# Designs tried in a protein design chat: miniprotein binders against q96jn8r1131to1294. Part 36

Target 1, 164 residues: q96jn8r1131to1294
Amino acid sequence: TLEFLENHGKNILLSNGNRTATRVASYNQGIVVINQPLVPQLLVQVRIDFLNRQWTSSLVLGVITCAPERLNFPASACALKRAAWLLRGRGVFHNGLKICEKFGPNLDTCPEGTILGLRLDSSGGLHLHVNGVDQGVAVPDVPQPCHALVDLYGQCEQVTIVNP

## First folded at step 18 (miniprotein)

Design U103
Fold by OpenDDE base, fold request of step 19:
Structure U103 (fold): chain B 164 residues (1-164), chain A 93 residues (1-93)
Amino acid sequence: as target 1 above (164 residues)
Amino acid sequence: SDAFKLFFEARRIIERSGDPEEALKKAKEAFELFIKEGNLEFAAFTAIMIVELLKKLGKDPEEIKKWIEIAIELAEKAGNKWLIELARKLEKE
């Protein structure tokens, strides 16, 4: 069963068997990591449940290749400078550096109810799914093992893991 | 869920320095729904929120005490260390 790890950002409260993450304070400190590592053809999906429109930026989605259980999470995913591939807005980032300017839909404008998914293909390519539609390869070759990461940042106040 | 909708509405009122009486009303409604849904974590957290609102409003000490006890009990049932710590701090404030 896919769940969020107990090691998470300071403003996160987990519920629903650790399948729902809620940021209960401020606009940051909202990083969560999914327990099972991504393996080829495993689709991991989260649904955006609640948004606070007073902020411009929204959730960050990506993967990390370091051990998540021992990770000291920074206030935001943007501060991860190693072992991190992130989708923010329409950009793709590797260790804080933008490697793609425009990819898929703008995560900052995804409405409540949007289902976002991550999947590795057989070649190690990381795919983004939006409402069940494969948006293509965001990162061509991701080291394994890796774990899906969600940063409940800015607008994003709650997400829930959903089955495909 | 409707419980979370009410919860976030209450939080937004608090964060925007709105009417604490309205926040309290919504928080109490959210609490009842969380209980019905079996969501112990958010029932506990909402109880903590209610205590803070009651204190801010200068409400009856007996009611405050009641909600503190509820918060502690639910936090312990949830088994969440962070919630337990938060609930127990209410008695010291």
Scores: ipSAE 0.844, ipTM 0.928, lowest interface PAE 0.6, mean pLDDT 95
Fold by OpenDDE base, last read:
Structure U103 (fold): chain B 164 residues (1-164), chain A 93 residues (1-93)
Amino acid sequence: as target 1 above (164 residues)
Amino acid sequence: SDAFKLFFEARRIIERSGDPEEALKKAKEAFELFIKEGNLEFAAFTAIMIVELLKKLGKDPEEIKKWIEIAIELAEKAGNKWLIELARKLEKE
C-alpha cells in the first residue's frame, strides 16, 4: 500500500497508517516521500486537507530519483539541488532551475479538498492530475526509479494519500 | 475531520495570541474526537498541547499532571518515538 516514509521533515507528524501527513509546527520542514516508486501508469494521489491562508506559497509536488530512505531533507523542497523535479505554483523546476514557466493550475491557489496526482506514462513523462483530470506532461523524461515527493510548505498543513 | 478542524482552530488561536481558554476548550474537544476516531498520534499530540495551555493558564497542578500522564500513555501506545520524547519532557518542565 502507498504510505509516507518514516524519513520526513522534522515538523511532520504522520497518522492514519502513515497515509496522512500533518505539519504541526512552523511553515517549513514539511517534506514527505511516498514509499513506492512511481512506475508507468501508477497514479499516486494526495488530497489537500487543510490550508492556512496566512502564507502566500503552498505545497510543492514532484519526484526525486535518489534513495529516499537516507535523504537528508532540507527545510524546503526549493533547496533540493539534485535529483529533483518539482512543481511549484505554475512552474516546473529541475534541481532548482525553472524549466517551465507556466504549467497547469497554480498550486498556490488550490483549495482544500483538491486532489493532486502524479503518474508516469510509458515514455517516462511525468503527468500532473488535478481532481482526476490529466493536466498533461510536466516533465517529458524522468529517470527511474523515482519517488513522489510532497512538501507541506506555507499554506499546506495536511495532506492524505488517496486511492484513485 | 471535525477533530482536525478543532485542532487547527486551537492552534491558530494560540499562534495569534488569542484567548487561551478558548484554545483549551477546542483542544479538549479535539482530543475526545481523536480518541473516538482511534487516532492515537494526534490524541497524544493534542494532550501535549493541552498541557502547554494549562501551564500557560496557571491551572491546577493536579489537572496538569493528569494530562501529562495521558500524553505519555498515548504516545507510548502510538509507538511514536518523537511523541514519547515530547511527552516525557513535560514531566521535566
Scores: ipSAE 0.845, ipTM 0.929, lowest interface PAE 0.6, mean pLDDT 95
Fold by ESMFold2, look of step 18:
Formats: C-alpha cells, sequence, structure tokens
Structure U103 (fold): chain B 164 residues (1-164), chain A 93 residues (1-93)
C-alpha cells in the first residue's frame, strides 16, 4: 500500500495510516514523499482535501531521484537544486530552473476535491493526471529510481493518497 | 470530514487573533469527532490546542491538567514521538 514517508517536512502531521498529510503550521515545511518509487504500472494519486485561499501559491508536485528516507528537506520544494523535477503553477522545473512555461492546468487554482496523479510511462516519461485524465508527458526522460513528492505549500493544507 | 472542517475553523480564529472562546468551542467539537473517527493523531493535536486555549482564557487549573493528561495519553496511543514531546511540554508550564 502507498503511504507518505515518516521523513517529511517539519510542519506535517501524518494521519489515516500515513495516507493523509496535513500542514499544521505556517505556509511551508510541508514536503512529503511517497514510500514507493514510481514504476510504469504505478499511478500515485493524491486528493486536495483542504485549502486556505489566504495564500496565493499552492501545492507543488514532482519527483526526486535521491533516496528520500534520510534526506534533509528544505523549507520548500523550489529550493531543491539537485535531483528534482517539479510541477508548480503552470510550469515544469528541473533543479529550480523553469524548463517549460505551460504544461498542464494551473496547480494554484485547483479546487478542493481535485485528484492529482503522477506516473512514469514505459519510456521514463513523467505524466500528470488531473481527475483521472492524463495530461501527457511533463518530463520525457526521468532517471530511475524516482519518488513522488508533494509540497503542501501555501494554500494547500491537506492531501490524501487515493487509489486509482 | 466534519472534524477537519471544525479543526481548521478553530485554527483560522486563532491565526486571526479572534475570540478564543469561539475557537475553543470548535476545537472541542472537532476533538469529539476525531475520537469518534479513531483519529488519534488529530485527537491528540486538538487536545493540545484546547490546552493552549484554556490557558489563554484563564480557565480552572484542574480542567487544564485534565486536558494535558488526555493529550499525552492520546499521543502515546498514536505512537507519535513529536506529539508526545509537544504534549509533555504542556506539563512544564
Amino acid sequence: as target 1 above (164 residues)
Amino acid sequence: SDAFKLFFEARRIIERSGDPEEALKKAKEAFELFIKEGNLEFAAFTAIMIVELLKKLGKDPEEIKKWIEIAIELAEKAGNKWLIELARKLEKE
């Protein structure tokens, strides 16, 4: 079964058998990582449960290729300068640098109840799913192994892992 | 869930420096629902929030002590080291 790792951002409290992540303070320190690497047949999905519209920016999704169990996470995923591929707002970022201006929907405007998914295709392409709909390849060739990451940033205060 | 809705409503009141009695009412309602759901992590965290609100309101020390004991017991049942540490700090005050 899919769970969030116990190694996570300082402002996260895990619940629901480690399938629900809640940011219980501030606007950052909310990085969580899924406990299994992505493989072509694995679709990792999270539902946005609670948002605080006081903030302008929202969650970040992506993958890291470092082993996550003992990583020292920065305050936000945007500060990951190594081994990170991130979907943020409408853009795609690699190691903190924007490599695509507009890929999928604007993550900053996704409402509560939105289900966001990540998977690798057989060629190592990273796909975003939104409410069950494949948005296509965000990153064509992600090194393996990689792990799915969610940063409960700004607006995003709770996400839950859901089955495909 | 209704428990989390009430929890976040209490958090918004606290965050905005609103009425701590209103926040306490919502936190107690959230606590009861978290207990009913078996959400030990958030029952413990909400009990800690209740202690801080009771202290701010100058409530009876015996009531505050009761809620500290509840928070510690629930944190231990949840097996969460961070929650145990957080709840234990309430005793030092």
Scores: ipSAE 0.820, ipTM 0.923, lowest interface PAE 0.8, mean pLDDT 92
Fold by OpenDDE base, fold request of step 19:
Structure U103 (fold): chain B 164 residues (1-164), chain A 93 residues (1-93)
Amino acid sequence: as target 1 above (164 residues)
Amino acid sequence: SDAFKLFFEARRIIERSGDPEEALKKAKEAFELFIKEGNLEFAAFTAIMIVELLKKLGKDPEEIKKWIEIAIELAEKAGNKWLIELARKLEKE
């Protein structure tokens, strides 16, 4: 069963069998990691449940290739400088560096109810899914094993793992 | 859920330094719904929020004590170490 790891950001409270992550304070410290590593053709999806529009930035979605159980999470995913491929806004980032200017929809403007998915293809390409639609390869040849990461940042106050 | 809606409304009131009485009202309503939904984690956390609001409002010490006990009990039932620690700290404040 897919669920969020108990090792998470300081402002996260897990519920619903660890399938729902809620940031209960501030605007940051909201990183969560899904327990099972991504394997080819496994679609991992989260739904944006609640947004606070007082902020401009929203959730960050991506993968990490380091062991998540003992990871000391920074206050935000953008501070990850190793083993991280992240989608923020419309950009794709690797270890803090933008490697793609425009990819998929703007994550900062996704409304509540949006379902975001990550999937590895047989070649190791990381695909983004938005509301069930494959947006294409965001990151080619992602090292494995890797884990899906969600940063409940800014606007994003709650997400839930959902089945395809 | 309605519980979470109320919860976030309460939190937003608090964060914006709004009326703590209104926040308390919403928090108590959220609490009841979380209990009904069997969401022990958020029932516990909301109880903690209620304690903090009651203290801020200078409410009856007996009511505060009651909610502290509720928070601790629910945190323990939830098995969440962080919540337990957070709830226990309420007794020291």
Scores: ipSAE 0.845, ipTM 0.928, lowest interface PAE 0.6, mean pLDDT 95
Fold by ESMFold2, last read:
Structure U103 (fold): chain B 164 residues (1-164), chain A 93 residues (1-93)
Amino acid sequence: as target 1 above (164 residues)
Amino acid sequence: SDAFKLFFEARRIIERSGDPEEALKKAKEAFELFIKEGNLEFAAFTAIMIVELLKKLGKDPEEIKKWIEIAIELAEKAGNKWLIELARKLEKE
């Protein structure tokens, strides 16, 4: 069963059997990680449940390639300087550096109810799914093992793990 | 859920420095729905929010004490150490 890890950002409160993550304060400290590493047959999906339009930027989605159980998370995923591949806005970032200007939809404009998915293909390529539709390869060769990460940043106040 | 909608409406009022009495009404409604859903984590967190609102409004100390006890009980039932610490801090005031 897929759950968010108990090791998470300081402003997160987990509920619903650790399948729902809620940011209960501020705009940051909202990093959560899925408890199982990605494998080719695994599609990790989260639904955006609640947004706070007070903020202009929204969630960050991606993977970390180091063990997450005792990792000390920064206030924002964008401050991860190692072992991180992130989708932010329309950009793809590796260890804080933008490596693709435009990929997939703009995450800052995804409405409540949007289902975002991450999976690895058989070649280690990281795919983004949006509402069940594969957006293609965001990152061509992600080291394994890796874990899916969501940063409930800015607008994003709640996400829930959902089945494909 | 409807409970979270009410919860975030109360949070919005608090964040915008709105009417704390209106926030309290929505928080109490959210609390009842979180109890009905069995969401112990958010029932406890919402009870903590209710205590803070009651204190801000200068409400009856006996009502405040009752809600503190509710928050602690629910946090313990949820088994969440952070919530237990938050609820216990309310007693120190």
Scores: ipSAE 0.836, ipTM 0.928, lowest interface PAE 0.7, mean pLDDT 93

Design U104
Fold by OpenDDE base, look of step 18:
Structure U104 (fold): chain B 164 residues (1-164), chain A 93 residues (1-93)
Amino acid sequence: as target 1 above (164 residues)
Amino acid sequence: SDAFRLFFQARRIIERSGDPEEALEKAKEAFELFIKEGNLEFAAFTAIMIVELLKKLGKDPEEIKKWIEIAIELAEKAGNKWLVELARKLEKE
């Protein structure tokens, strides 16, 4: 069963069998990691449950290749400088550096109810899914094992892991 | 869920320094719904929020004590150490 790990950002409260992550304070410290590593053909999906439009930025979605159980989470995913591939806005980032300017929909404008998914293909390409639609390869070759990461940042106050 | 909607409404009122009485109303409603839904984590956390609001409003110490006890109990039932710690801190304030 896919769940969020107990090791998470300080402002996160897990519920619903650790399948729902809620940021209960401030606008940051909201990083969560899904327990099972991504393997080819496994689609991991989260639904945006609640948004607060007070802020301009929203959730960050991506993967990490370090051991998530021992990771000391920074205040935001943007501060991850190693072993991180992230989708923020329309950009793709590797260890804090933008490697793609425009990819897929703008995550900062995804409404509540949007289902975002990550999937590795057989060649190690990381795909983004939006509401069940494959948006293509965001990262062509991701080291394995890797874990899906969600940063409940800014507008994003709650997400829930959903099955395909 | 409606419980979460109410919860976030209460939180937003607090964050923008709105009417604490309104926040309290929303929080209490959220609490009841979380209990009904069996969401012990958020029932506990909302109880903590209620305690903080009651203190801010200068409400009856006995009522505050009651809600602290509720928060602790629910946190323990949820098995969430973080929530238990948060709830216990309320006793010392």
Scores: ipSAE 0.848, ipTM 0.931, lowest interface PAE 0.6, mean pLDDT 95
Fold by ESMFold2, fold request of step 19:
Structure U104 (fold): chain B 164 residues (1-164), chain A 93 residues (1-93)
Amino acid sequence: as target 1 above (164 residues)
Amino acid sequence: SDAFRLFFQARRIIERSGDPEEALEKAKEAFELFIKEGNLEFAAFTAIMIVELLKKLGKDPEEIKKWIEIAIELAEKAGNKWLVELARKLEKE
């Protein structure tokens, strides 16, 4: 089954059989990674459970292409300068560089209850789903293996892995 | 869940330097719901929060000691070494 990996940001407490990630302090140190690599036919979905509107920025969603079990995660996903493809706000970032100004919805405005999904297509394209609706290809050819990553940043205090 | 709603309500009160008695009430209610749900990780973490609030309020040392023991027991039952370490630090303070 899909779980968050035990190697995660310092402010995360996992629960619910490691299917729920909660940031229990501060505004950062909230990176979590799904324990299985993305494969075609695998839709990884997380539900935004709790937000703190005090902050203006919210979660980051994406993939890492290096082995996640022993990585030393930075305080925030935006500091990942290697092996990372991230959706932040409306932008798509590769290793800290914005490569697309606008893709899908603004993640900073997604409300509680939003279900965000990641999957690979047969060509290695990374798709974002929002509430069951495919938003298209965010990243056209992601190196494999890769793992889905969520950074519970700012507003985002809890997400839960949900089945499609 | 209602347990997490109450947990985050207590956390908001603490963050805003609100009334610690109100935060404690919310945290205790969240704790009981986490126990009922079998969420041992958050039962332990909420017990730690309760200890911190009790210390802030200058409550009875015996009550504080009981909650520390509850936090340690639940953290060990959850199998979470970080929570055990966190709870045991409360004994040293």
Scores: ipSAE 0.803, ipTM 0.921, lowest interface PAE 0.9, mean pLDDT 93
Fold by OpenDDE base, fold request of step 19:
Formats: C-alpha cells, sequence, structure tokens
Structure U104 (fold): chain B 164 residues (1-164), chain A 93 residues (1-93)
C-alpha cells in the first residue's frame, strides 16, 4: 500500500492511514515521501486537496535517491542539494540547479483537485502525469531506487495519495 | 471533506487574528465531523486548537480541562506521539 512515511516535515500531520498529508502550520516544513520506491510502470499519484492562494509558490514534486527513512528534511525541497530531482513551477531541478526552464504545466497554478503523478518508464525516464495525462519525460534517466517526494509548500496545504 | 474545510476556515481566522469566537465555532463543528469520519489525528489536533481558543477567550477552566482530556485521549488513540506531546503541554500552560 502506498503511504507517506512517518519521517516527514515538522509541520505535517498525516491522516487517513498515512495517505493524506496536511501542513498544519506556517508555509513550509512540509516535505513528505512515499514509502514504496518507484519502479518501472508504477504510477504514483497525489491529489491536491486544499490550497491557500495567499502564497505565490505551491507544491514541489519529485524524487529522491537517498534513503528516505533517515533523511533530515530541510524547510523546503529547494534546499535539497543532493540526490534530488524536483519539479517546481514549470522548472525541473537537479540538486538545486535548474536543468529545464519549461516543462509541463505550472505547478504553482494547479487548482485543487489536480492529480499529479510520477512514473518511471522502461528506460528510466521520469514522467509527469497531470489528471491522468502523460506530460512526457521530465528527467531522462533517474537513478534507482528512488522515492516520490512532495513538498507541501506555500499554497499547498493538503495532498492525498490516490490510485490510478 | 467538510471537516477539513471548516478546519482550514478556523485556522484562517486564527492566522488573520480574526474573531476567536467564530474560529471556535468552526473548530467545534470540524471536530464533530472528524469524529464522525473516524479521523482521530485531526479530531485530536482540532481539540488542541479548541483548547487554545478557549484559553484565548478566557472560557471556563472546567471546559478547558474537558477539552484537554479529550485531546489527550484522542491523540493516544491515534498513536501519534507528536499530538500526545502537544496535548500534554496544554496541561502545563
Amino acid sequence: as target 1 above (164 residues)
Amino acid sequence: SDAFRLFFQARRIIERSGDPEEALEKAKEAFELFIKEGNLEFAAFTAIMIVELLKKLGKDPEEIKKWIEIAIELAEKAGNKWLVELARKLEKE
């Protein structure tokens, strides 16, 4: 069963069998990681449940290749400087450096109800899915094993893991 | 869910330094719904929120005590150590 790990950002409260993550304080410290590593053809999806539009930035989505159970989470995913491939806004980042300027929809403007998915293809390419639609390869070759990461940042106050 | 909507509304009021009575009303409603939904984590957390609001409003100590007990009980049932710690701190304030 796909769940968020108990090791998470300080402002996160898990519920619904650890399938729902809610940031209950401030605008940051909201990183969560999904327990099962991504394997080829496995689609992992989260739904944006609640947004606070007073902020400009929203959730960050991506993968990490380090052990998530013992990871000391920074206040935001943007502060991850190793073993991280992240989607923020329309950009793709590797270890804090932008490697793609424009990819897929702007995550900062996704409305509540949007379902975001990550999937590895047979060649190791990381795909972004939006509402069930494959947006293409965000990262062409992701090291394995890797785990899906969600940063409930800024606008994003709650997400839930959903099945395809 | 409706429970979460009410919860976030209460939180917004608090964050914006709005009417704590209004926040309390929404929090209590959210609490009841969380209980009905079986969401022990957020029932507990909302109970903590209620305690804080009651204290802010200078409400009856007995009512405050009641809600602290509720918060602790629910936190323990939820098995969430963080919530238990938060709830226990309410007794010492």
Scores: ipSAE 0.848, ipTM 0.931, lowest interface PAE 0.5, mean pLDDT 95
Fold by ESMFold2, fold request of step 19:
Structure U104 (fold): chain B 164 residues (1-164), chain A 93 residues (1-93)
Amino acid sequence: as target 1 above (164 residues)
Amino acid sequence: SDAFRLFFQARRIIERSGDPEEALEKAKEAFELFIKEGNLEFAAFTAIMIVELLKKLGKDPEEIKKWIEIAIELAEKAGNKWLVELARKLEKE
């Protein structure tokens, strides 16, 4: 069963059997991680449930390649300088460095109801799915094991794990 | 869900320094729906929000005490240590 780990950002309250993550304070401290590593054929999907459009930035989606169960998360995913591959706004980032200017949709503009998915292909490429549609390879050759990560940043106040 | 819609409506009013009585009404409605849904985590958290609003409004201390007890009980039933700590802090403030 796919769930968010109990180890998460300080402003997150989990519910719905740990399948729903809600940021209940401030604009940050909202990092959550999926409990199982990505393997080929596993599609992890989250639905954006609630947004606060008063903020200009929104969720960050990506993977971490270190063990997440006891990791101390920073206030925001953009401060991850180790073992992280992130989709933020229109860019792809590795350990804080932008490696692609534009990939897929602008996450800052995704509306409520958007379903975002992550999976690895057989070559270790990380794919983004948007509403079931594969956007292609965001990150080639992601080290394994890796875990899907969502940062409920700014606009994004709630996401729920959904079945493919 | 409608419970979360009302919860976030109350949160927006609080964040914008709006009418705390309106926020309280939304929070109480959200609370009842969270109870109906069996969402113990958010029933407890919303009860905590209600306590904070009642204190801000200078409401009856007996009503405030009742809501604190509700928040603690629900947080314990949810098995969430952070919520229990948060609710018990309200007793001491």
Scores: ipSAE 0.802, ipTM 0.919, lowest interface PAE 0.9, mean pLDDT 92
Fold by ESMFold2, fold request of step 19:
Structure U104 (fold): chain B 164 residues (1-164), chain A 93 residues (1-93)
Amino acid sequence: as target 1 above (164 residues)
Amino acid sequence: SDAFRLFFQARRIIERSGDPEEALEKAKEAFELFIKEGNLEFAAFTAIMIVELLKKLGKDPEEIKKWIEIAIELAEKAGNKWLVELARKLEKE
């Protein structure tokens, strides 16, 4: 089954059979990775369970294309300088460089209860889903294998893996 | 989850330097619900929070010792090494 990997940010405490990730301190050190690589038939979905609206920025979603079990994660996903494709706010980032100004909804404004999904299409395109609705291709050709990544940053204090 | 809502309510009170008795009540309610749900990780972490609140309130040392033992036992049952280390630090005041 889909679980968060035991290698994660320092401020994360996993629960619910490693399907729930909670940031229990500060505003960062909240990177988690899904234990299975993405394949075209797999939709990885997380629900935003708890937000702290005192922060302005919220979670980051994306993929890491190197082996995640041995990575030393930085404090924030935006500091990943290799093997990373990230959705932050409305932007798309590759290895720390913004490659698209506007894609999909603004992640910083998603409320509690929002279900966010990541999926590869048959061409290796990375799709974002929001509450079951495909937002289109964020990244046209992601190297495989890749793993879904969530950074419980700022506002985002808890997410749970949910089934489609 | 009602347990997590109470847990985060206690955290908000602590963060804003609010009434530690109110935070303690929320944390104890969250603890009971985490136990009922079988959430050993958060039962242990909440027990650690309870110890910190009891110390801040100057509560009975015997009560504090009891909660430290609870936190350690639950952290070990959860199999979480980080939680065990965190709970055992409480013994060394």
Scores: ipSAE 0.778, ipTM 0.909, lowest interface PAE 0.9, mean pLDDT 92
Fold by OpenDDE base, fold request of step 19:
Structure U104 (fold): chain B 164 residues (1-164), chain A 93 residues (1-93)
Amino acid sequence: as target 1 above (164 residues)
Amino acid sequence: SDAFRLFFQARRIIERSGDPEEALEKAKEAFELFIKEGNLEFAAFTAIMIVELLKKLGKDPEEIKKWIEIAIELAEKAGNKWLVELARKLEKE
């Protein structure tokens, strides 16, 4: 069963069998990691449940290759400078450096109810899914094992893991 | 859910320095719905929020005490150490 790990950002409260993450304070400290490693053909999906339009930026989605159980989470995912591949806005980032300017839809403008998914293909390519539609390869070769990461940042106040 | 909608509305009122009486009303409504939904974590957390609002409003100490006890009980039942700690701190403030 896919769940969020108990090791998470300080402003996160988990519920619904650890399948729902809610940021209950401020605009940051909202990083969560999904328990099972992202293996080929496993589609991991989260639904955006609630947004606060006061902020400009929204959730960050990606993967990490370090051990998530012992990770000391920074205030935001953009502060991860190693072992991190992240989707922010329309950009793809590796260890804080932008490696792609425009990929898929703008995550900052995804409305409530949007289902975002991550999947590794047989070649190690990381795919983004939006409402069940494969947007293509965001990262061509991701080291394994890796874990899906969600940063409930800015607008994003709640997400829930959903089954395909 | 409607419970979460009310919860976030209450939080936004608080964060924007709005009417604490309105926040309290929404928080109490959210609490009842969380209980009905069996969401112990957020029932506990919302109870904590209610205590904070009651204190801010200078409400009756007996009512405050009642809600603190509710918060502690629910936090313990939820098995969430962080919530238990938050709830117990309410007695010291």
Scores: ipSAE 0.849, ipTM 0.931, lowest interface PAE 0.5, mean pLDDT 95

